# VHH binders against q86b00r158to499: the designs that were tried, part 24

Target 1, 342 residues: q86b00r158to499
Amino acid sequence: PRNSLQRAIDRLKNKFGISLKGSFEEEFYLIKKGDNNNSSVASLLNSIEKLDHGTFANYHSLDCYGDILEKITNALEEQGLPIEQLLSESGSGQFEITIDYTDIMEACDRHIIVRQTINSIASYNGYIATFIPKPFDGLVGSGCHAHLSLWDTNDSNLTPDANGECGLSLVNQFFIGGLLKHSKSLTALFNTTPNSYKRLKPFYWSGCNVSWGLDNKESFIRIPSSPFSATDGCSNFEIKTIDHTSNPYLAMAGIIHAGFDGIENSIAPPPPTSLFDQSVLNNQLIPSNFEDAIQSLKENHYLCENIGNDISNAFIHVKLAENKILKELSDDDQILKLLELF
Short names: E, the ipSAE of ESMFold2; O, the ipSAE of OpenDDE; V2, 0.75 times the mean of E and O plus 0.25 times the DockQ between their complexes.

## First folded at step 10 (VHH; framework vhh_rezetamig_d1)

Design q04 (at its last look DockQ between E and O 0.38; V2 from the best seeds 0.00; counts 0 for: pae E 4.0 > 2)
Fold by OpenDDE, look of step 10:
Structure q04 (fold): chain B 342 residues (1-342), chain A 129 residues (1-129)
Amino acid sequence: as target 1 above (342 residues)
Amino acid sequence: QLQLQESGPGLVKPSETLSLTCTVSGGSISSTRYYWGWIRQPPGKGLEWIGHIYHTGNTYYNPSLENRVTISVDTSKNQFSLKLSSVTAADTAVYYCARPRTYGYDEKTGNYYTGMDVRGQGTLVTVSS
């Protein structure tokens, strides 16, 4: 998988002189292990300290988990990972760690190290860290949002253009056009379990609409606005649908090849949808289940070939088999199984 | 400062091919930020979009002219060109090479809402026997 990403990186650079940089927002839950060996999902849910939403609650949430979070932070810093931000997300034991953006290969490497470190530190200190997309009904899901940008050979950011749609350069618009074209297939790479699609629901800011736009959290591609957008444009775009069940190397390889197709063929995206409005929700959604997503990938010869036919076929086969097993389990058993993996 | 200059014959016979070249100075046509296109204004009529090209060579044409229009780019000369075949009197117009805005432009219909960012002075091409 890592080699596949390298080929994608090389392809983009060699043809267009463009490089991709990025970072992941790592969302996860911390659960304190109770004295009782009850490993049921209900038991785990009850072990989550729930606080009210708000700035005050977020502060207290961070305080309640202060010791374990400090240990996590220290461990990451000791490994040379530059932490940009640590946030409490929902006040219910959910947190987000963001590492500074870097070259996309390194960003993927960091993503793996971050998860391993968090899991290790949590386990050692009597906690369970879970990166499951939707571990508990009624609680906010966890993703690994990718913030991406295009760069030229002079290490200049190509993404911003104050005179472009949504503050983006034409080349980045074409890149996004490619992503939207391949959005169904990419979903199979981004979301590889049935549980993933419990998180991916319309009106939950999960990015289910096949669209793009400024600060539109329902769009597959979100463009974060900036106070400087009026003069300098927007510096990056965000994919919200990616979760931790993905192989980051394959996911990014898919993104690069899809974007490459956009640039190579000048695929303009449809008109942007700015800001979330329920009345303006696009009827075109990403797949609502893994079977539909994986079918799209199977039929996408362009992506499969460029990612690599052997690795694509292996991925498709393995994930289909895994999903079959997971679907035979009860909801609780599925979560328990996923806890072993993520 | 970016400048565009049209060049080519001002007179073309019916059924022949109109050929124009745009020379770009003060900037590279290899920019990833812009299209390079052609527009025309027939006497007494409004501006009509003809088509445009990206530096990669991908072209977009007005559907009304698609079968007769060819736009090409020469990055080595920093030029792009227009060919319009089978011309008639209806093709008499002032022709402009231009750099359209990156938004507010409908490439399917040939309509633009924000106008052209930069264009040449224009050159009159008359179709006459």
Scores: ipSAE 0.289, ipTM 0.726, lowest interface PAE 1.8, mean pLDDT 89
Fold by ESMFold2, look of step 10:
Structure q04 (fold): chain B 342 residues (1-342), chain A 129 residues (1-129)
Amino acid sequence: as target 1 above (342 residues)
Amino acid sequence: QLQLQESGPGLVKPSETLSLTCTVSGGSISSTRYYWGWIRQPPGKGLEWIGHIYHTGNTYYNPSLENRVTISVDTSKNQFSLKLSSVTAADTAVYYCARPRTYGYDEKTGNYYTGMDVRGQGTLVTVSS
């Protein structure tokens, strides 16, 4: 998989003189281990709710989370990982860590280290860290949104153009056009378990719409704005659907080959969408389940060939087998099984 | 201070090839950031997108014209060109070279859309015997 990404990186650079940089927003829950062994989904929810319950419990949980978050932050900094931001995504034990962007291969390597570090520090300190896309039906899901930008051989950011649609250069718009063209197939690489599709629902800000737009949380591609967007353009774009079940090397190889198609064939994206402009809400959705996503990937000979037919066939075979096993479990048993993995 | 200037014959006979060149000054046509394109405005009609080229030579053409259009780039002269074969009176128009910012076809609306940041002054080409 890592070699497949390197070939994708080389292909984009050799043909167009373009390199990709990025980072991941790592969303996860911290669950305090209890005396009850945390052996059911209900007990896991109770552990989170107990920490956040009431004024006294709320103050105690903030102190407990502050300590573990400081230990996580210190461990990442000791490993030389430049933390850009640490956020509480909710009062429900969910957090986000964002590492500073870098060359995309290193960003993928860092993504793995960040997850390993969070898991290790949490476990040693009496917590379970979980990256499951939708561990709790009543709480917000966890993704690992990718922020990406295109760069030339002079290390100049090609993504922004203040005069371009959504503040993006035309070459980046074509890259996005390719991503949207391939979005259903890419979903198989991004969201590889039945649980992933519990997060990917309309109106959940998960990015299910095959669309793009400035600050549009419902779009597959979100363009973040800044106070400087009007004069400088927008410096990056965000893929919101990716979750932690993905292999980052395969996911990013797919992204690069899809964007390559867009640039090579000048695939314009459709007009951008606004979250609050209903005139364009009749957009396609990404697949609502893994079987449909994987079928789209199987039929996408362009992506499979460029990623590598042997690698793509192995991925498809393994993930179909894993999904069959997971689907035989109850929803709660799936969560408990996934907790061992993520 | 980027400037684009069209040049070429203003009169072309039916069935022949319309040929125009755009000279770019104040910037490089080899830029990885930009595409280079042609548009036209037939009399009494709106602007019509013809196609574009990237500095690597890859092109994209309006499907209604694509069998008749060739766009090419000469990076050594900082120029790109348009050839439109088998012209008829319907090809009479003001032709512009441009550096596009956004364009494409929206299958839901059935519309081509274009946006330009820099455009030439335009050159009238008349197809007449």
Scores: ipSAE 0.332, ipTM 0.713, lowest interface PAE 4.0, mean pLDDT 85
ESMFold2 (binder alone), look of step 10: mean pLDDT 79; pTM 0.802

Design q05 (at its last look DockQ between E and O 0.01; V2 from the best seeds 0.00; counts 0 for: pae E 19.5 > 2, placed apart)
Fold by OpenDDE, look of step 10:
Structure q05 (fold): chain B 342 residues (1-342), chain A 129 residues (1-129)
Amino acid sequence: as target 1 above (342 residues)
Amino acid sequence: QLQLQESGPGLVKPSETLSLTCTVSGGSISSSRYYWGWIRQPPGKGLEWIGHIYHSGNTYYNPSLENRVTISVDTSKNQFSLKLSSVTAADTAVYYCARPRTYGYDEKTGNYYTGFDYRGQGTLVTVSS
């Protein structure tokens, strides 16, 4: 998988002189272990500290988990991972850590290290860290949102353009056009379990609509607005649908090849949707289940070939088999199984 | 300051090939940031996007003209060119070279369009026997 991403990176650079940089927003829950080691999903849910989450990034929430979060932060910093932000999310016991953006390969490497570190520190200190997309039906899901940008060989950010649509350069618009074209197939790479699609629901800011636009959290591609957008444009774009069940290398390889297709063929995205528009949401959504997503990928010869036919076929086969097993389990048993993996 | 300047014959005979060159100054066409394109405006009609080229040589043409249009780039001269074959009176127009910033499709007219931040002064090309 890592080699596949490297080939994608090389392809983009060699043909267009473009490189991709990015970072992941790591969303996860921390659960304090109770006296019983074999806890049901209900028991785990009950073990989540109920905090007042009236505000985003609640300092009180951070304080309640201050000790464990400090240990996590220290461990990450000691490993040379520059933390951009640590936030308390809307869910009780849910947090988000973002590492500074870097070259996309390194960003993927960091993503893996971050999860391993968090899991290790949590376990050592009597907590369970879970990166499951939707661990609890009544609580907000967890993703790993990717913030991406295009760069030239002079280390200049190509993404922003004050005169471009949504503050983006034309080349980045075409890149996004490619992403939207391949959005159904990419979903199979981004969301690899049945549980993933419990998180991916319309009207939950999960990015289910095949669209793009400024500050539109329902869109597959969100363009974060900036106070400087009027003069400098927007510096990056965000994919919200990615969760921790994805292989980051394959996910990014898919993104690069899809974007490459956009640039190569000048695939203009549809008109942007900047604000929540229910009428738009009713028109085109990403797949609502893994079977539909993986079928789209199977039929996408362009992506499969460029990612690599052998690795694509292996991925498709393995994930189909895994999903079949998971679907035979009860909802609780699925969560318990996923806790072993993520 | 970026400047674009069209050059080429102002008169072309029917069935011949229209050929224009755009010379860019004050900026490099080899930049990965920008595309370079051609637009035309027939008398009494709106602007029509012809196509564009990237520094890599990748091109995109308006489907209405795709079979007759060739756009090329010469990075050593900081120029890009337009060739339109088999011209008719319908190809009489003011032709502009431009740097596009947005691209879209007008569903009402069936035409592709683009926004641009820089454009040449334009050159009239008349197709006449």
Scores: ipSAE 0.854, ipTM 0.940, lowest interface PAE 0.5, mean pLDDT 91
Fold by ESMFold2, look of step 10:
Structure q05 (fold): chain B 342 residues (1-342), chain A 129 residues (1-129)
Amino acid sequence: as target 1 above (342 residues)
Amino acid sequence: QLQLQESGPGLVKPSETLSLTCTVSGGSISSSRYYWGWIRQPPGKGLEWIGHIYHSGNTYYNPSLENRVTISVDTSKNQFSLKLSSVTAADTAVYYCARPRTYGYDEKTGNYYTGFDYRGQGTLVTVSS
C-alpha cells in the first residue's frame, strides 16, 4: 500500500510537476476505565453516554482531562510531531488533534504514529482511546478529515487563487472535479466497515453530498475560508468523510489518481454550493453502505488499475470478509470487536 | 504585467487551415498554475470557447469543434497556437487568446462557461474566396 502511494505521488509529479501536502484531523474519544478493569462493553458504552449527558456545555471537560492530554501532547512533541490544534467537543469526551501539515507520504506515516501514541498513553494512564467512526448512535462520530494542498517543484502553493472560484486555482478545481467524479469509489477506500456508515448521514456535517463549496460542512469537499481569502485565496481543501478504518496509504493513493484524472482530462466540478443554499445542491450522495461503495470501486477499472490490480483485489476480498463477520454481530458486539481494532 | 497577443493571417480561404499564435509576455506558459486557451466571437453572436491547453500538452476542446481543432504549446518561445482545419464562412470571427481562471459545464443545459482574467486584443479572421 505504501508503495502504491509512492507510485501515485511519482505519477502526479512526473506528469504535471505537482506534489501533495496534507495533514489529518485525528478525532477520538477517551473513556476512563472502571475500577476492576473487567468492565463489560456495556459499561464502556454507558461511560461514553454519561460523559455526553451534561445539562450545559462548558470547557470543564477539557480541564477534567488536562493531565492525560498533557501527557499525550508531550509524547507527540517528543516524537517530532508538534500539535497544531487540540479541540474538545463540549461535554462529550471527544477530542481532536491535528499535527502540522507536511509532504503527503510523511503525513500518512505521522497518522499511524499519532494513533499508536494516543492509544499507548491512554492505556498506560487508565483510559481507553477509541477511533471508532460511530461508537454510539447518540454521540458525535469520529473521522480523520484530510486537509490537502497542491504544490509545484519550486515549493510554491498552487492551491490558492484569489480570482478563482472559492479562492482556488483552476488546476485545483480540476483536481476536485476528479475527486467528485470518483467519490463513490473513493468511499470504499475511506469508510471500510458497516459502522462507518452510521457516521455518514446527511445533515450530520459528515460530507455525504457529492459537491464542494466554501465552508460547506455537508459537502464531500469543503474549502476552508480565512479573513484574507478575498486577497490571498484559499490555501487548502478538506475531504471530510475519511475515517480511521481506512488504510491512509491506500486512501491517499486513490485521492491522487482521482485528482490526476481531473487534471489530465480537465474535469470541471459543478458550481459550488453553500451550506445555506441547498436549493442548488444536486441530490447525489455517496453510497450509504459499504456494499454499494465496494461495488462502485470494483467497477472503477481506472482506480483499481492505477492503485494496482493485485492490491485492489486483496483489499476488496479482505474488507468484504471483515464486513460479513461484523454484520453477523449485534450492535454492541460490533463495537466490542471494533475496540480491539481501533 | 501579463499580456497576451494574437498573431496570424487575417484572411483564410475556404477549406484551408486557420492558424493563429498567441505570444505571452510577463508570465510563463510553463507554470503549473495556469491553463491557456482560445475563444472566438462570430459576427452577431456571443463568445464561444474553443479549447485550452496545460503546460504538459494536455488539451480539452469544445466538442462541437474537436474534430477540426488542434491547440499546441511551444515553451521555448512562450507561445501557444490554434489550428482550425477545413474552415468555412461560418468560422469568420474575432479570435482571442486567453488565460482561464474558472471553468464549468452545466450538464442540464449543455452550456459551457469559463471565466478568464486575461485576454488578448483579438484578431479578426475572415474566411472568403
Scores: ipSAE 0.423, ipTM 0.774, lowest interface PAE 3.2, mean pLDDT 84
ESMFold2 (binder alone), look of step 10: mean pLDDT 80; pTM 0.808
ESMFold2, look of step 11: ipSAE 0.000; ipTM 0.124
ESMFold2 (binder alone), look of step 11: mean pLDDT 80; pTM 0.806
OpenDDE, look of step 11: ipSAE 0.802; ipTM 0.926

Design q06 (at its last look DockQ between E and O 0.02; V2 from the best seeds 0.00; counts 0 for: pae E 18.6 > 2, placed apart)
Fold by OpenDDE, look of step 10:
Structure q06 (fold): chain B 342 residues (1-342), chain A 129 residues (1-129)
Amino acid sequence: as target 1 above (342 residues)
Amino acid sequence: QLQLQESGPGLVKPSETLSLTCTVSGGSISSSRYYWGWIRQPPGKGLEWIGHIYHSGNTYYNPSLENRVTISVDTSKNQFSLKLSSVTAADTAVYYCARPRTWGYDEKTGNYYTGMDVRGQGTLVTVSS
């Protein structure tokens, strides 16, 4: 998988002189292990300290988990991972860690290290860290949102253009056009379990709409606005649908090849949808289940070939088999199984 | 400041090839940020996008003209060119070179549109015997 990404990186650079940089927002839950060996999903849910939403609650949440979060932060810093931000997300034991953006290969490497470190520190200190996309009904899901940008060989950010649509350069618009074209297939790479699609629901800011736009959290591609957008443009674009069940190398390889297709063939995205408005919501959605997503990938010869036919076929086969097993389990058993993996 | 200037003959005979060059100053066409394009405006008609080129040499042409259009780039001269073969009276227009910043297709009109921040002054090309 890592080699596949390297080939994608090389392809983009060699043809267009473009490199991809990025970072992941790592969302996860921390659950304190109780004295009781009850490992049921209900027991785990009950072990989550729930606080009211709000700024005050967020501070208290951080205080309640202050010791373990400090240990996590220290461990990451000791490994040379520059933490940009640590946030309490929902006040229910959910947190987000963001590492500074870097070259996309390194960003993927960091993503793996971050997750392993968090899991290790949590376990050692009597907590369970879970990166499951939707571990509990009624609670906010966890993703690993990718913030991406295009760069030239002079280490200049190509993404922003104040005179471009949504503050993006034309080359980045074409890149996004490619992503949207391949969005259904990419979903199979981004979301590899049935549980993933419990998180991916319309009107939950999960990015299910095949669209793009400024600050539109329902869009597959979100363009974060900046106070400087009027003068400098927007510095990056965001994919919200990616979760921790993905192989980051294959996911990014898919993104690069899809974007490459956009640039190579000048695939313009449709008109952008700015801000969430139900009245203008695009009816075109990403796949609502893994079977539909993986079918799209199977039929996408362009992506499969460029990612690598052998690795694509292996991925498709393995994930289909895994999903079959997971679907035979009860909801609780599925979560318990996923806890072993993520 | 970026400036674009068209150059070429203002008169072309039917069936011949229209050839224009755009000279870019105040910026490099080798930039990975920008595309370079040609547009035209026939008398009494709206703007028509002809095509564009990237520094890599990748081109995109309007399907209506694809078989007759060739756009090329010369990075050493900081120029890009347009060739339109088999011209007819319908190809009489003011031709502009431009740097597009937005690109799209209007399904209602069947036309490509582009937003641009800079274009040349334009040059009239008349197809006549």
Scores: ipSAE 0.874, ipTM 0.953, lowest interface PAE 0.5, mean pLDDT 92
Fold by ESMFold2, look of step 10:
Structure q06 (fold): chain B 342 residues (1-342), chain A 129 residues (1-129)
Amino acid sequence: as target 1 above (342 residues)
Amino acid sequence: QLQLQESGPGLVKPSETLSLTCTVSGGSISSSRYYWGWIRQPPGKGLEWIGHIYHSGNTYYNPSLENRVTISVDTSKNQFSLKLSSVTAADTAVYYCARPRTWGYDEKTGNYYTGMDVRGQGTLVTVSS
């Protein structure tokens, strides 16, 4: 799959002189190991609730977890992974680490290292780190939101245009048009377990609407704003649906080929949407389950051929088999099984 | 503190043009950070998006209204406006001007976004003969 991403990178560069850079917002829960190793979902939830002692704000969570978070941060920096931010999310015991953006191949490599490091440091220090998309009913899910930007051969950012729609250049708008065209198929690459779709619900800010817009948390493509967007345009765009069940190399290969289609065919995205847009209730949605997402991918001969037919066929067969096994488990047994993987 | 204030006539005759202005204070409409928009709430119904405008003059309209709506910006007055032509009784609503939310950390709630929804107080426009 890493070779598939390299081919996608080469294709975009050779045809258009464009490269993709990005980073992932790594969302995860830290669960304190009990004397019994938290062997049930109920025990896991109690361990999170015990550690989140605030009544108004999550800054108590940052204080309670300060030691483990510092150890994680130090380990990442010792590996040469520059941390852009570390935040406490609104879910009990949930955190987010973002590494500075870089060329997309390296960003994917960094994504793998971040997960490995967090898991290892947590384990050494009496914690379980979990990246499961929706480990606990009633708590916020975990994604790995991708922030992406397009760059030219002179290493200049092509994404911003202060005079463009949502502060984006026309070429980036065409890239987004391609992403929206292929969004249902891309969902199969981004969200590969039944649990993934427990997070992907409308009004959960997971990005289920096949749309785009400035600071629109419900859109598949969100355009983040900054204090400097007025003079410089918006420097990147965000895909919120991606979760840790994805193979980042396949996910990014799919993104590049979808965006390539948009640029090559000058596919304009629809008008952007905002949080006040009532048409959100009538918006087309990404698939609500893996079976529909994978069917969309199977029918998408363009993506499958460009990713590689052998790779795509193997992915489809493996994930269908895995999903069949997972769906036969109770919800709790699914979580326990996924905990070993994510 | 950013404030949005609607102004314009509260009564419009059928077939005429509804015209509203939103004055922005405590912030600049020229910021490329933000879009500036109009929404409305017909009596007994939910909010309906009308459209929004970027400071450069680019507009985006609800498709059901786009042949009747014009949104414009006057950066020198820090204002943006709505014109809705050929109105009928169905256009009776409370009209709000608004700025979309931005993301941020809200210290009081601990959420990864601000809880502020920046919109005007709203103005009732009645379409009646």
Scores: ipSAE 0.000, ipTM 0.135, lowest interface PAE 18.6, mean pLDDT 80
ESMFold2 (binder alone), look of step 10: mean pLDDT 79; pTM 0.790

## First folded at step 11 (VHH; framework vhh_rezetamig_d1)

Design r01 (at its last look DockQ between E and O 0.83; V2 from the best seeds 0.00; counts 0 for: pae E 9.8 > 2)
Fold by ESMFold2, look of step 11:
Structure r01 (fold): chain B 342 residues (1-342), chain A 129 residues (1-129)
Amino acid sequence: as target 1 above (342 residues)
Amino acid sequence: QLQLQESGPGLVKPSETLSLTCTVSGGSISSSRYYWGWIRQPPGKGLEWIGHIYHSGHTYYNPSLENRVTISVDTSKNQFSLKLSSVTAADTAVYYCARPRTYGYDEKTGNYYTGFDYRGQGTLVTVSS
């Protein structure tokens, strides 16, 4: 898959002189280990609530976890991974770490190292770190939202245009048009387990609407604004649906080829939508389950051929088999199995 | 400030090729951020998008004209060009070069549209013997 990403990077650069940069928002839960006699899902939920009691949940979460979070950040910095942000997210015991953006291949490599480091530090300090998309019913899910931008051969950011729709250059709008055209197929690459689709709900800010817009949390493509957006344009765009079940190299290869199609064919995205225009949000959604997503990918000969037919066929075969096994487990056993993987 | 200026013959005979050049001043067409395009306005009618080009040579054309249109770029001269072959009286129009900001197609009206931030003053091209 890493070689497939390199081919995608080369293709975009050779044809258009464009490179992709990005970073991931790594969302995860920290769960203090219970004893071995009580390792059920209920025990895991009790561990989170034990650490987040009180009327000051978000602030109190930082106090309860200060030592482990410091150890995590120190370990990442020692590995040369510059932390841009560390946040306590909504929901009990959830955190977000973001590493500085860089060339997309390195961003994917860093994504893997970040997860490994968090898991290792958590384990050594009596915690379980979980990146499962929806580990707890009723609590916020975990994703790894990708922030992306297009750059030229002179290392100038091509994404912003203060006079463009949503503060984006025309070339970036066409890239987004391609992403939206392929969004249903890309979902198979982004969200590869039945659990992933428990997180992806309309009206829950998961980004499952096939649309784009400025600061629109319901859109597949969100355009983050900044104080400089009116003067300088918007510097990046965000894909909200990606979660940690994804192979980042394969996901980014798919993104590049989809965006390439948009630029090559000048595919205009639909008019942007706002969070408050809910009538548009009801019409086009990404697939609501893995089987429909993978079927869309199977039928997408363009993506499969460009990613590599052997690679895409192997991915489809492995993930269908894996999903069959997971669906045969109870919800609790599925979560316990996923803890071994993510 | 960026300026675009059309140049080329104002009279073209039927069945021949219309050729126009747009000279860009106060900016560079080699910029990776922008497309460069052509629009036209036939007498008494609305604007019609013809097509545009990226500095790498990538083009997109209005499908109704695609078989007759060639847009090219010469970055060394800071120019881009339009060629429209096999012209008829229906191709008589004011032709504008432009830097598009947005692009779209409205299926309800059947119209292609382009928003642009810079446009030339336009040049009338008449197809007549």
Scores: ipSAE 0.006, ipTM 0.438, lowest interface PAE 9.8, mean pLDDT 83
Fold by OpenDDE, look of step 11:
Structure r01 (fold): chain B 342 residues (1-342), chain A 129 residues (1-129)
Amino acid sequence: as target 1 above (342 residues)
Amino acid sequence: QLQLQESGPGLVKPSETLSLTCTVSGGSISSSRYYWGWIRQPPGKGLEWIGHIYHSGHTYYNPSLENRVTISVDTSKNQFSLKLSSVTAADTAVYYCARPRTYGYDEKTGNYYTGFDYRGQGTLVTVSS
């Protein structure tokens, strides 16, 4: 998988002189282990629900978890990972950590290290860290939003353009056009379990709409606005649908090849949508289940060939088999199984 | 400051090839940030997108003109050019070279549109016997 990404990186650079940089926003839950060895899903949920259900970015949550979060932060910094921010998220016991952006290969490496480190520190200190997309019904899901930008060989950010649509350069618009074109296939790379699609629901800010736009959390691609957008444009774009079940190398390889197609063929994205534009919300959605997503990928010869036919076929086969097994399990058993993996 | 200037003959005979060159000053056409394109405005009509080119040599043309249009780039001269073959009276227009910033297809009108931050002054090309 890592080699596939390298080939994608080389392809983009060699043909267009463009490189991709990025970072992941890592969302996860911390659950304090109770004295009872009861590891049932219900017991875990009860542990979370006992915490104060506050509003978005609850300061109290940060206070209650201050010790464990500090240990996590220290461990990451000791490994040379530059932390941009650590925030409490919408769910009780839910947090988000972001590492500074870097070359996309390194960003993927960091993504793996971050998750491993958090899991290790949590376990050692009597907590369970989980990166499951939708660990509990009724609680907000967890993703790993990818913030991406295009760069030239002179290490200049190509993404921003104050006079471009949504503050983006035309080349980046075409890149996004390619992403939207391949969005259904990309979903199979981004979301690889049935549980993933419990998170991916319309009107839950999960990015289910095949669209793009400024600060539109319902769009597959969100363009974060900046106070400097009027003069400098927007520095990056965000893919909201990616979760931790994805192989980051294959996901990014898919993104690069999709974007490459956009640039190569000047694929303009459709008109952008805004947060308040309700007219497009029911028009086109990403796949609502893994079977539809993986079918889209299977039929996408362009992506499969460029990612690599062997690795694509292996991925498709393995994920289909895994999903079949997961679907045979009860909801609780699925969560328990996923807790072992994520 | 970036400047674009069109050059070429203002008169072309029917069935011949229209040839224009755009000279860019104050910036490099080799930049990975920008595209370079051509648009035209026939008398009494709106702007029509012709096509654009990237520094890599990749081109994209209006489907209505695709078979007759060739856009090329000369990085050594900081120029890009337009060739339109088999011209007719319908190709009479003011031709502009420009640096496109937006591009899309308008489903309502059935037309392609491009927005530009920089554009040349334009040059009238008349197709006449």
Scores: ipSAE 0.832, ipTM 0.937, lowest interface PAE 0.6, mean pLDDT 92
ESMFold2 (binder alone), look of step 11: mean pLDDT 80; pTM 0.807

